# Designs tried in a protein design chat: VH-VL binders against AP-3 complex subunit mu (apm3). Part 10

Target 1, 249 residues: AP-3 complex subunit mu (apm3), of Schizosaccharomyces pombe (o94669r175to423)
Amino acid sequence: TNEFFIHVLERVSAVYQPNGKLAFGTVKSDMECKCQISGMPLLLLSLRPGTKLGNVRFHQSVNLKRWKQHPDQIEFIPPDGKFTLASFQTDFATQKSLPVVVEAKNKLDGRFEVRIRNTGKKSVENLKILITIPQALKSVTVTEGNYIFRASKYTHMEEGILEWSVKKLAWTSPALVLTGFLAPLKKDANSTEESSSYSKLEHLDLQYKLQGSTLHNFKVESLKMLNHPDKKSYKGVKHTIIAQNVSFR

## First folded at step 1 (VH-VL)

Design r8 (framework fv_rovalpituzumab)
Fold by ESMFold2-Fast, scan of step 1:
Formats: sequence, structure tokens, C-alpha cells
Structure r8 (fold): chain C 249 residues (1-249), chain A 121 residues (1-121), chain B 107 residues (1-107)
Amino acid sequence: as target 1 above (249 residues)
Amino acid sequence: QVQLVQSGAEVKKPGASVKVSCKASGYTFTSYYMNWVRQAPGQGLEWMGWISPYSGETTYADDFKGRVTMTTDTSTSTAYMELRSLRSDDTAVYYCARDSGSYLDDAFDIWGQGTLVTVSS
Amino acid sequence: EIVMTQSPATLSVSPGERATLSCKASQSVGSYVVWYQQKPGQAPRLLIYYASTRATGIPARFSGSGSGTEFTLTISSLQSEDFAVYYCQQYNYWPLTFGQGTKLEIK
């Protein structure tokens, strides 16, 4: 059959400061297509007027001459099957926010709490929380999910990484809470004596997927087959946010 | 837990139609494509088509085009596959299976338990 | 349509040994290949996607490799529960196509 599908994948990298402000954010997007059209179709994909694609790289089939004159039009002859039509980068807009909110608090006596909530209207899938543990962990308790201790391969995380996984976090779900206790710091590297002081959690990393959402004003207005303008082959656009490097420092 | 639960076994006469249901739970129904795959006794897997619960759009394999209709009911998170003009060689276990539609993980990660459809005179 | 050919049709191995299963595509499918395990009376179970990425919950003894037209599923240190039928599938082109399967049986 004659069908064309577009899936926009937005891979998010972001760093949040302790005060909740975004220190750094970027979204790398791939326009993944599936083409099942017989013959040699000449397709024109029209974006919302005024759309700007940063650092865009197009599939070799794209008419770059047309794109230079009309940066909201992508004309191409698709290969069969799956291919990446375009890859581009946009800065994380200040007016946009990720739906997962994290609060991490370090308490007296080495206790810490990590609270996670979905403030968006869509479910977050396969949420993985990576908590850098800078010193020995005495105990941990979670309200949901699994946790796994993993040896750190990063030089700044020699004590390890606590992995906390949750399959689904709906916007109606209560906050997820992880409570842990750190062992007291040693007085120095060669000492067996314990200090009365504790390290604080330095950072957390999140990974998750969010279906049916987009972080920028990207919109496909139309997809037309120029050599057969009466034919309908366009089957809509799917959007997925992949939060793969979201850090809270 | 994420689960797909299908309707029970069916026995049909040649020329009849069958409609198999697949009820999804534990995930956002509109975030995944729903595929239908069948397996004749002692044979391998054969893809029949997919539907997007998000858009309602369908793609059918050529061997089934004209005889199959896939639909969804988002209010009950249920997908349906209707196969018409049944023949003896349509006897098979019919599976529903979800996929993300994503470049990297467009795999059938969750499958229904299967529905045996027997077509006999 | 893309034809996926699996070999051998049947592979007889002993528990604790390594099994290597092959899957060949009639033309390049990139890395868009999935492996499934199916036991009698059960639905298929996802093992590997994107040629080499292990699915959640799949033991480390399962690994996939390959790109283009030749793909391999390797099972190290076979366990009794690993004796099943294995299918490869490409998802680069429509229609989606499966191999005919390799039956892994105890020697």
C-alpha cells in the first residue's frame, strides 16, 4: 500500500541547578520516516511558516536548493522503508518545562530524600533515576520501583550509582519517594575512625520516554506528492520525547 | 503491569467473519502502535498489519488487504481485528502486539496470549 | 518483500554450551532486526532489538550482533529454559517479515 509515516523523536539533554533553574538545555531531534509508496514519489513536506531548524542535516534525497529558498519546505524522493529525513537541534525554550519534577534534600544524620512527581498530563514511561552516591550507603527505602547498586565508571563517583527504575509514572500518581541513609565520612583516606559529618548527594540523572508531546513549536502542516497531487499517502505525525541526559545538580 | 488480554478461541465456518479483541492495560494506549500477527499450526509468524490508536490509521499486509479491518476503542483501551471471508488456511493463532514506532526500539515488546481461530466445514 | 532466512532449521546443543543462530536478509536492513523466543503454547518474547540491544529483563547470556544482511544471536552457557524456537524479524521495510525460525533442542 501507499503510506508514509513520520515520527519526531526529541532527545533531551538538560542540567538543572539546585534552585530549580535550567542551567543548560538542548533538544536533538530526528525526523524518522517510514515509506511504503510504490514508484518514484516526489514528496513535499511543509512545516509551520517561520520554523527554524538549527544545525539541520538532511537525508541525501532532500533538495537543498529548494530548502535554502524556502526553509519551511522539504522536498525529497524517499528511499523505501525506514530512514531519517532530517536531524536538527533546538535550544530548550525557557517557556518549556519537562514534566518530571525532582526535589532532593539532604538532612541531618546522613538522611536524604528524593521526591519525584509527574506534573504533565501524559504518563512517563520507563523512568530511570540514577543517584550518585559519594560515600557508603547505609540503607535505602523506596515507595515504588526497583533499585540496583552499580559500580561507577566515572572518576567522580567512586562510591557507586544507585539505579531506581519505575515502569510508569502517571500524572495522577502520588509522588515517588526514595529515603536513604549515608554512612559517616572517615576523617581521612587512611583512617578507620568515623567523622560526625556526612556527604551530600551531588547530582541525579533521569532517563524516560514521554509519548505524544513536543518541546518546541515544530509542526508538520502537510505532506504532498508533487507528481500525484490527488493521492493521499500521509498518515500523520507521532511525537516522542526521550529524556536521556537530564541532570539535577 | 503492562498486559494485552485477547478474546477467547473461535470456531467458524468457511465464508464467515471473525472479530478478535485485544484489551490493553498498564500503559498509555495511544502511545504505541498495535500490530496483528498470526501463526498457522506448526508454521512461523506472519505480520498482518498495524493500527495507530493515536490517529486511527492502519496499514495492512497485501495478503490481507480487502479482508481485514483493524479498529480501536480508546475509551476501553481495546484493539480489534476483523477477518472476513474465512478460508480453511486462515486457521491460526492470532496475536496482538504493541510497538513504539520508534527508530531504535520498534520491536514487539508486549504480546497478547493469542486467540486460536479454527475454520472448518 | 524482504526475505529473512534463518539457519540452521534445527540446532542440537547441550546445556552449558554456546549456541549461535544466524539470520540473513535478502537485502540490507541496516540494524533494524529483532529476535524473539517462543516456547510451545506461548506468545513470542522479545529478546534483542536494533540488532544488538538487549530488551529489559533479558539475561546477559543473550547477545545479538550484525548489520546489513547478516545477523547473529548468541546464547552463552545454555540453560534448560532456553530450548525454544527463535525468530528474527526485520523492521526496516513494510511488510514486516520474519524468518522461518530456528528450533533449539537438547542434544
Scores: ipSAE 0.000, ipTM 0.396, lowest interface PAE 18.3, mean pLDDT 81

Design r9 (framework fv_rovalpituzumab)
Fold by ESMFold2-Fast, scan of step 1:
Structure r9 (fold): chain C 249 residues (1-249), chain A 124 residues (1-124), chain B 107 residues (1-107)
Amino acid sequence: as target 1 above (249 residues)
Amino acid sequence: QVQLVQSGAEVKKPGASVKVSCKASGYTFTSYAMNWVRQAPGQGLEWMGWINTDTGNPTYADDFKGRVTMTTDTSTSTAYMELRSLRSDDTAVYYCARAPYYDYVWGSYEFDYWGQGTLVTVSS
Amino acid sequence: EIVMTQSPATLSVSPGERATLSCKASQSVSSDVVWYQQKPGQAPRLLIYGASTRATGIPARFSGSGSGTEFTLTISSLQSEDFAVYYCQQYDNLPLTFGQGTKLEIK
């Protein structure tokens, strides 16, 4: 069997404003390969013309002289089994967005809402929303999934992290909503005013996995076997977006 | 050459804590996940959890949540596993083990290199 | 959690013979199975991953097969260095789980 598989893993770091607007974002990518080709093949991987690989690090088998002359061509002799062919970093364009959109709303009565939508064309998997709670949490309800509140033992404000987990968010799913209520802030003992106040949610973090999509305008154009032009190889390409450092603040 | 070198054997009393180190060399530390696996005397292998060496984020097996902490120090290419509230049945050899990032969100698998193991004995 | 069951617990064979070790998963794990060899006083050594792919440096006499719930490790023409405990492990789902081990010993 002459088979070669490519798995492009794109690890996302991004910061969104509370209204959902992207402030900045970067993608760190690994091109993970699995080689099941007999013999000692010399392979040439061609990327879409104009592809920019930022801060790239190559596997030791890559011909760096060729790559410097042709930045969209990667020539290498693969080891058997799994290996990382290249690791690189790109930045988001303003028109490119992550498929998961988060809206956080703070109400004057201490209620807050976190609304999650999948605006992409692929299902989001293993979604975890980490909500930084700035004061005592009174109650929480979710439309789907499970939640756990972990209070910080080293805080004077009864602060903590509310972790909301959803196994799968299909692109056809309606928005998922978490509704929470904060307990009122304690008043100054010497105050004569009778009022309650509430802190606003200021920080959310997302973690999730998205199969079959890419944030780069990235495409493998061809995989050719040099010096053995009569040999055929099967090429499979899988794309996974891993959002592990996505913040809303 | 890839090497994972663990700290030496320890003897602890019930209720104490132990922190085992695992120093990596011969590869880029942040390009591979680090897993922790233990083995009680004469018994099989038990997975405790893994840590993402690039982000520092750990994932723990349910049996150890609440009393295990996994950390890394990228400047020294060292991973740490601290187990608290020790019991006599925590007596085991503790291993660190490296794995590639194939399915990053689910953790890593196929432990290609292992530390030599650290024997932790818990007795009164 | 997915339970991995190995059989037999102990297999007695002579050098030069063929050994077949079995591993069964409580639910389908596709081809997401790893095999390790462990000698007394040593850390485990990776032999096979993806059910059938030999790790770097592993002799051709070791082969793995299977998918779904039933997996097999075969060692053809046993050498004296092959007598050890063998573990299977699934990585289809968390937590990662190991079989209880099969001890391969000299007849």
Scores: ipSAE 0.000, ipTM 0.387, lowest interface PAE 19.7, mean pLDDT 81

Design t1 (framework fv_tocilizumab)
Fold by ESMFold2-Fast, scan of step 1:
Structure t1 (fold): chain C 249 residues (1-249), chain A 123 residues (1-123), chain B 107 residues (1-107)
Amino acid sequence: as target 1 above (249 residues)
Amino acid sequence: QVQLQESGPGLVRPSQTLSLTCTVSGYSISSGYYWSWVRQPPGRGLEWIGYIYYSGSTTYNPSLKSRVTMLRDTSKNQFSLRLSSVTAADTAVYYCARDRGYSGYDLDYFDYWGQGSLVTVSS
Amino acid sequence: DIQMTQSPSSLSASVGDRVTITCRASQDISNYLNWYQQKPGKAPKLLIYDASNLETGVPSRFSGSGSGTDFTFTISSLQPEDIATYYCQQYDNLPYTFGQGTKVEIK
C-alpha cells in the first residue's frame, strides 16, 4: 500500500506585554514528511490557493520552477522514509493571537495570581506555565493540574522557576487560576523591628502543543501522483502548533 | 566531466515534425536538474524552448507550447525534442543544455551546452 | 513574458579598453540574471550568474552588477579572444528570456 504522511510543525516565538498586547511574534514551520510509496513516485502537493510561504527553503527534490510559477504547488520525488519537504517563516499579524491567553497579577502582601484561558477551538495539550519567581515561594494553589518549584542553584534569594502543568486544557474549560504567596524578601532576625518586602512577578513562559490548528491559514488540499494519475495513494496530514518560546513580560 | 551532444536530421520538410535527441554523459539525467532545449535562428538571438525536469515533468515556452513535446529516456541517458508542424521560421541551430536550477538557493543557469545541431526547414 | 533589452546592439573597441554592456528588464527581476558569451560558431558559455557571480574558470576581467531592472556587464581590459556576442538572460519567471545580444568587435 502506498502512504504519504505530512506533519506541519509550527514553532512559535512570541513576546506579549503585561496587558496582553503582542510585542512581536514569529512562526517557524517545517513540513516533515514520511514516504511509504513503492517505486519512484512523482508527487504534486497542492496548498490552499493564496497560501504564502515566507522565507521558504525546499528539499532538493522539489521542482522550484513549478513552485515559482504556481506558489501553491509543490512537485517533488520523495526519498524513502522521513525528510523535511519545506521550511518557512512568517511574522504574526497584529490581529492574530495564540489560543492560550495568560494574565498575571501581583497583589498585596506577596500574593500573585496567574490566569490561563484557551480561546481557541481545539484542546491544548501538555501545557506548561513557567513562572519566574524572584524570591522564596511560601505557598501555591491551583484549580487544576500539578506544580513543582525548581530553585536556581546559584541564587541567595531562593529564586527559581515555578512550573505549572496541565495535561489538557479544553476550549470549553473555564479559566484556570494559580494563586501563590511569596515569602518576605527581607526577614529581620530582630523581633523588635520586623520588616518585609516583596518583589513583583515580571516573567512568564508558556509551552504547549495544539493539534489540528494552524497560524498560517495553511491547508494541504491534495496530493497527486503525476506519473501514475489513476493510482490511488493515501495522504495523511497533521498540523501541530508547538509553543516553546512564548513570553509574557 | 559532463557533456551534451545533439543528434537528429538536419533537414525537415515543412509541416513535418522536427525530432532531436540529446545524449548526456558524465551525469545521470534522472539524478537532478532541468534539461532544456534552446534554439537560435541563423544570425539571431537565443530562444528558450522548454525543459524536462529530472522527474519527467515538462514546461514549454508558451509561444511554442502547442507544437512542443519533450521526452526522457533514462536507460540511454537521453532527452528529446519534438516540434510539430514546422515552417521556415523554425530553421535554427538547436542546443540542448543543462539547466542547473535547484530549490534551496534560487539559482538557475545553463552551465553545460551541446555543440548545437543546425536544422533547416526546406522542401 | 519578461522582455530583456540590451544596449548597445554592437560595439567596436581596442584591445585593453573597458567595455560596458547594459541589460534592462521590463519588470523587477531582483538579481535573477545571467550573462553568456557566444563566440562565432560555438555554443553560449556562462560567464556570470546571479547578476554578479563569476563562474569558475572565467577570467577576472569579466564582471557583472545591478539589481531590479538595470544590469551592467563589464570587461575591464578587452582581449582579442573576447570577440563574441554577449547575452543577458533572466530566470525570475518562465519563460526564460534573453536579451537580443551585444556584438563585441575589436578595431
Scores: ipSAE 0.000, ipTM 0.420, lowest interface PAE 16.9, mean pLDDT 83

Design t10 (framework fv_tocilizumab)
Fold by ESMFold2-Fast, scan of step 1:
Structure t10 (fold): chain C 249 residues (1-249), chain A 121 residues (1-121), chain B 107 residues (1-107)
Amino acid sequence: as target 1 above (249 residues)
Amino acid sequence: QVQLQESGPGLVRPSQTLSLTCTVSGYSISSYYYWSWVRQPPGRGLEWIGYIYYSGSTTYNPSLKSRVTMLRDTSKNQFSLRLSSVTAADTAVYYCARETYGDYFSAFDIWGQGSLVTVSS
Amino acid sequence: DIQMTQSPSSLSASVGDRVTITCRASQDIRNYLNWYQQKPGKAPKLLIYDASNLETGVPSRFSGSGSGTDFTFTISSLQPEDIATYYCQQYDYLPLTFGQGTKVEIK
């Protein structure tokens, strides 16, 4: 069997301002390969014309002389099994938005709502929404998924992290909603009136995977075996976006 | 963008009080996070001392609690460590650190450069 | 206090080697564990948080796994710049505690 597999993993970190504007973002990409070709194949991987790889680091088998002359061509002799062909880091393009949209609202009487929607064309997998709860949490309900509240271990402050997990969010899904209620602060021991005060949610983080998509139009056009041009071993390339830290603050 | 820098005497006499200040730039200590101190004796591992939350609440390592005080000065964007009744065992590099909460589930994501404090006569 | 024990205390490996370090907690800490890298004369640097999450800007050759009491930190292909002491740290209980450190050196 002569097979060669390529999996491009794009790890995204981004920070969005309260107005929805992207403050900054970076994408760290790895081209993970698996070689199951007998002998000593000489491979040429061609990228889409115009592809720019920032701060690229290549596997030792790559012909750097050829790459410097033709920045869209990567010639190499792969080792057997799994290896990383190339790693590179690019700034997140502002013209390309992440498919998960989050809307958080602070309501009256300690109530809050977090709404999540997938505006893309691909299903979002293993979605985690991490909500910083600034005050003791009374109750929470979700329209889908599971939640876990992790109280702070450090202080007598009654706060923590609420983690909302959803296995799959399809693009056809209606918005998912989390509704929560903060517990009122304890009564003043000398007060004759019951008073309540509530903090506001200020920080959310998202983590998820998105299969079959790329943020920077990074695309493999072809993979050829130069020493045996009539053989076909290339099975295509998989793209996965891994949103590691997508913050709203 | 965010930077932490320790300052204070590098030599303290036994039985005296060790006093260090951490100056934070690029972020307000009143806005968020736990602001912590961690020490490392020469050639040994890391020991957490305590933290001050952005609200002013403090928590200290029980092994040091009777000797530790942490304060903040929001006008100067600084927080400080005082360790009383020092002995040679308190000789260490002292780091101030930001302990993130939410993004990283609680981890020390930004550290100062460290300040060596030697306890000697 | 929760005791964190790392194994080995030190190791020597060649560039390109797979390096594995283990960390064991004296009791269940769920997934509340971080890994730090400390180069000589420098402050520690966060590499892995929440047992398996890679900190932004950290190379993908670093990874973490485990839950409960047994945790593993791996460098898939050791580079010269990876010479350092590595520490695990739990944040499930006060006081916060670190492992004793594992010193990684190049043969």
Scores: ipSAE 0.000, ipTM 0.384, lowest interface PAE 22.0, mean pLDDT 82

Design t11 (framework fv_tocilizumab)
Fold by ESMFold2-Fast, scan of step 1:
Structure t11 (fold): chain C 249 residues (1-249), chain A 123 residues (1-123), chain B 107 residues (1-107)
Amino acid sequence: as target 1 above (249 residues)
Amino acid sequence: QVQLQESGPGLVRPSQTLSLTCTVSGYSISSGYFWSWVRQPPGRGLEWIGYIYYTGSTTYNPSLKSRVTMLRDTSKNQFSLRLSSVTAADTAVYYCARYDYEGSYYLDAFDIWGQGSLVTVSS
Amino acid sequence: DIQMTQSPSSLSASVGDRVTITCRASQSISTYLNWYQQKPGKAPKLLIYAASSLQSGVPSRFSGSGSGTDFTFTISSLQPEDIATYYCQQTYSTPFTFGQGTKVEIK
């Protein structure tokens, strides 16, 4: 068969402030391809006119001379099977929001609560919430999914990471809630005070994937086979957002 | 969870066209993935028939290409299989399945399957 | 077309036994190989993808290994619910092809 597949993977790194404002955000994209074309095809991929790819790195098969003269055209002779055609960075549009909204609340007597909701119109897949626990964890309950506590190797306060996993968060799902209780901080042996204290949750990380969406204005306009102009092997482009380093602090 | 369900006639006469529809729930077929058909003759192994990309582009097994047509109906969230000029050799359980294709974070596998629909080709 | 050959075609083992199935590709397919479980009267279920990655929700007693042309699927401790036919499948190129299947039965 004569087929060429393109999959654009957008890896999102972002830091949100407690007030919900984006402090920092970047999108790093990989254009992953699969070539199932016989012979040695000479392919030309055309991007939307005016597309600007930041810090772009191309596969060794790409004609860099052509790209330098025409920044919206990528000419290459693909290897058989899978390869990464290009890797690049795009601006994280601050006016665009990620679909997963998280709220973390520190309550009285060591209780804390983490709420997550999908505000988009597509299902979020393989959602992980990594909660940094600053001291001994007493108990945890979740409305959905599974959790596991991984103690730090070098811990004097039984600190660690609480990992909450949800396979799918549909956009129609009600908010998911994790409630936990910290064990009180032990009194200093020489302390004369009798107050209990609790550290606050200050760091959460999210990881998930979202299919059929894009966070940039990048667009593939066409794919042509220059040495066989009558053959149509292009099957379109799939887009996936991978939120792998989304922090709330 | 995403679910796939086959529907269509269970009996087809030789030389006629076998027609099956797969109804997808829990995910829009126009949003991603390859939507596929795989068949299994009674007591035998699995044979991939083809798939339709979420954009409408199709790829068929060369052994069946001249007889196969796949279409999608995005308004009903369905995709279909038509296999023309059937013979007794086309008697099989037909499965629709979702194929999650290549990439660093993809399975490259059929991760969700319908229950299967037995189609018997007989006079 | 890439041909996939499984061995054995069938096996019988006792509960708690280690079961091993092999799959050979007619050409190198790197790690683009999956394993599926099919119980009688049911659709296939994905167990292993990318030769060695366990699908979410699948018990850890199932594992896969291999690259290139030779692949192995293992059930470390066979359970009664594991009675099924197991299929390997290459995803290196279309047409996708499956092995002929290995029927696993309990003695």
Scores: ipSAE 0.000, ipTM 0.415, lowest interface PAE 18.5, mean pLDDT 82

Design t2 (framework fv_tocilizumab)
Fold by ESMFold2-Fast, scan of step 1:
Structure t2 (fold): chain C 249 residues (1-249), chain A 121 residues (1-121), chain B 107 residues (1-107)
Amino acid sequence: as target 1 above (249 residues)
Amino acid sequence: QVQLQESGPGLVRPSQTLSLTCTVSGYSISSGYYWSWVRQPPGRGLEWIGYIYHSGSTTYNPSLKSRVTMLRDTSKNQFSLRLSSVTAADTAVYYCARSDTAMVDYYFDYWGQGSLVTVSS
Amino acid sequence: DIQMTQSPSSLSASVGDRVTITCRASQSISDYLNWYQQKPGKAPKLLIYAASSLQSGVPSRFSGSGSGTDFTFTISSLQPEDIATYYCQQSYSTPWTFGQGTKVEIK
């Protein structure tokens, strides 16, 4: 069969400040290809006119001389099977927002809330929120999904990680909320509820996958087989955002 | 569209309990958001009274905490305010309002039209 | 409690003028500051949240800036429908508190 597949994977790393503003963010993108073309094809991939790839590294088969003259054109002879055609990196502007936003609130009575919204136009998949709990948990409720508490070993405060999982968050879905209560610190054995002390949440991590979306204005216009221009060998491009290193501190 | 509407007596005698109800349409109060009461004495500024979270948990302004109770009726999609031991100082327009957050900020995005309550004999 | 002080208490300006209102918090509130518009006999309407974010559907002539203790609200070109009292509100900690209000009138 004569088929060529392109999958653009964008891996996101970002750090948000306590006030919700983005401190910094980076996207590392890989063009992962699968070649099932007989013979020795000479392929030309054309990007949207004016496209500029940041800090790009190409597969050894790419004609770098052509790319330097035409930055929106990638000419190459693919190996058979799977390979990475190009890898590139883009840094976020400090005010740019990701499609998933999260906020945490701490109350004086030991109550905390973590709220999450999908502000994009695509469904978020395999959403996981990892909340660092600084002391013993009394109770937890979630609007949707499942949660698991994983206690840290050798702790005097019963601290740990609360993992909240949601299989799918549609872009039309209302905000999801996790509400929890911390147990009073053990030091306050003779205290009432009002005289008890509580730590506040200071760290959470977010993980998810988003299909059919891109964080930069990247688009493949065409893929041509230069040595056989009458032969069709292109099945389209898939885009996936993978957030695995998004922190709120 | 989300709408909030206050109802209840417009005249309350000193020492009695002020009771107001907020009827919400277009959104279920048990599904999300914070549901608040805010008052405004004639010719003066705004004062936050308290909220009830969609789960039923409440937080009240410390200056009013000993006199305030907020309840919800999910079957009627309503939440209410009871303010005990009223005096002339409690004369005000009472608003119910919905609170949402953007990132880490808490703001009021929908308000009722307001209900004037006068405390007088 | 966090006290919010607005300046001025009232102002008069002409249509097309640039109007500036300031709000000061008694302690640092980061950017947990909202601005509301209240017309006579009506409920307040949210214009700006998180100190500088414009609420959906609000005209672009309204803007906010600031952080910490000092905040500014601006109407770049005053329109007749902008006659109202404007309030700032902090959401940093409960009780949530409002400024005393700034009355904007056309001369």
Scores: ipSAE 0.000, ipTM 0.388, lowest interface PAE 18.9, mean pLDDT 81

Design t3 (framework fv_tocilizumab)
Fold by ESMFold2-Fast, scan of step 1:
Structure t3 (fold): chain C 249 residues (1-249), chain A 124 residues (1-124), chain B 107 residues (1-107)
Amino acid sequence: as target 1 above (249 residues)
Amino acid sequence: QVQLQESGPGLVRPSQTLSLTCTVSGYSISSDYYWSWVRQPPGRGLEWIGYISYSGSTTYNPSLKSRVTMLRDTSKNQFSLRLSSVTAADTAVYYCARVGEMATIDYYYGMDVWGQGSLVTVSS
Amino acid sequence: DIQMTQSPSSLSASVGDRVTITCRASQDISSYLNWYQQKPGKAPKLLIYYASSLQSGVPSRFSGSGSGTDFTFTISSLQPEDIATYYCQQSYDTPYTFGQGTKVEIK
């Protein structure tokens, strides 16, 4: 009958240092709603006590006076159909670690390894690892998934992007490994590895989706219809984490 | 992988009916999604024509609604476009596309799979 | 109908440059905005959906932002293969409507 859907989309941007330490991180979240309730419902959405919404922007229907007095309660009269109830940013310092961890190793002879592990408790979907290759690439092998090398036509060092795609990385999966070899910077027919030089991999980007999970400090506790407290229209909340800009530099 | 392919006459005479078929492979059109037609006149932008759902319900662009019919043939895994009373203004590349589920299981955003397009010229 | 206004209509930039395209809706469309890339003679390709979500298989140099009526699409470091026309499209309500397109050329 009367239905109200909430989808929380958490878009993650983060930059990690080569040693694995977080240099910068933000989560931009949207509460996307779809209202199929007849009449003029007055709804109260309750968040987990202590939830902190940074730089929050509310839909025009939200009672801002109530929010200021009780920052875990969002009271509103929804428009028909689809709308964004709230958009906000959360501080990375107050959140759980991202579930995908990457380690990159460079060897002096031009070999490199990229190791990916899912440390979370849910499967990672549509995982894409974008590896910036600073010079000509000689060979690549992967333990799982597919790869494509896209060379830049205008780079001095024959730079390109190595794109490694994995449809699903289960939380029980062993680490996935990509091993590659860079071609020597000096073109010398008599060259040995001692006389060659190699650039190190300095930049990796991750993209993936994680359904049914939320980062540390956000949770919807309940949704009540204040003008009809016995009427149940709440269908629950969907959570999706979208990692779009997770860089290792 | 899901693939879409347009087929139909590349030349239609004024006042006649433009008819195109989209053949879908790798996915059943009756299982889910909305199946759409979009056109692009030469050198111009994109215009949405309409879509037909997995259950057969249709929604058309109001500017074209009186001339548009969309049907599906689930036995052949195809959906079609008929545009009546054509004029030179209907000359365009016609694309079929899937309106897909993107980040959530019950929301549909964007057109994630497209056919290669079929040029239809309206001339005498 | 919801009108989409896209700017600029065309631009020329060098390889490695940051490219920004904007799109404005005539009414609040929440985050229901998609970005497409169309190369000459090819079908459009979905790059960004729901304003800021990167489509599977699309390079990380492409990104989107914004909500309500104002949206931005960015290519952080332009590559030769990015020569194309880019379109925004709202999926908030039917009829779905597209911006006029932005032609991106390399100098």
Scores: ipSAE 0.000, ipTM 0.396, lowest interface PAE 17.4, mean pLDDT 81

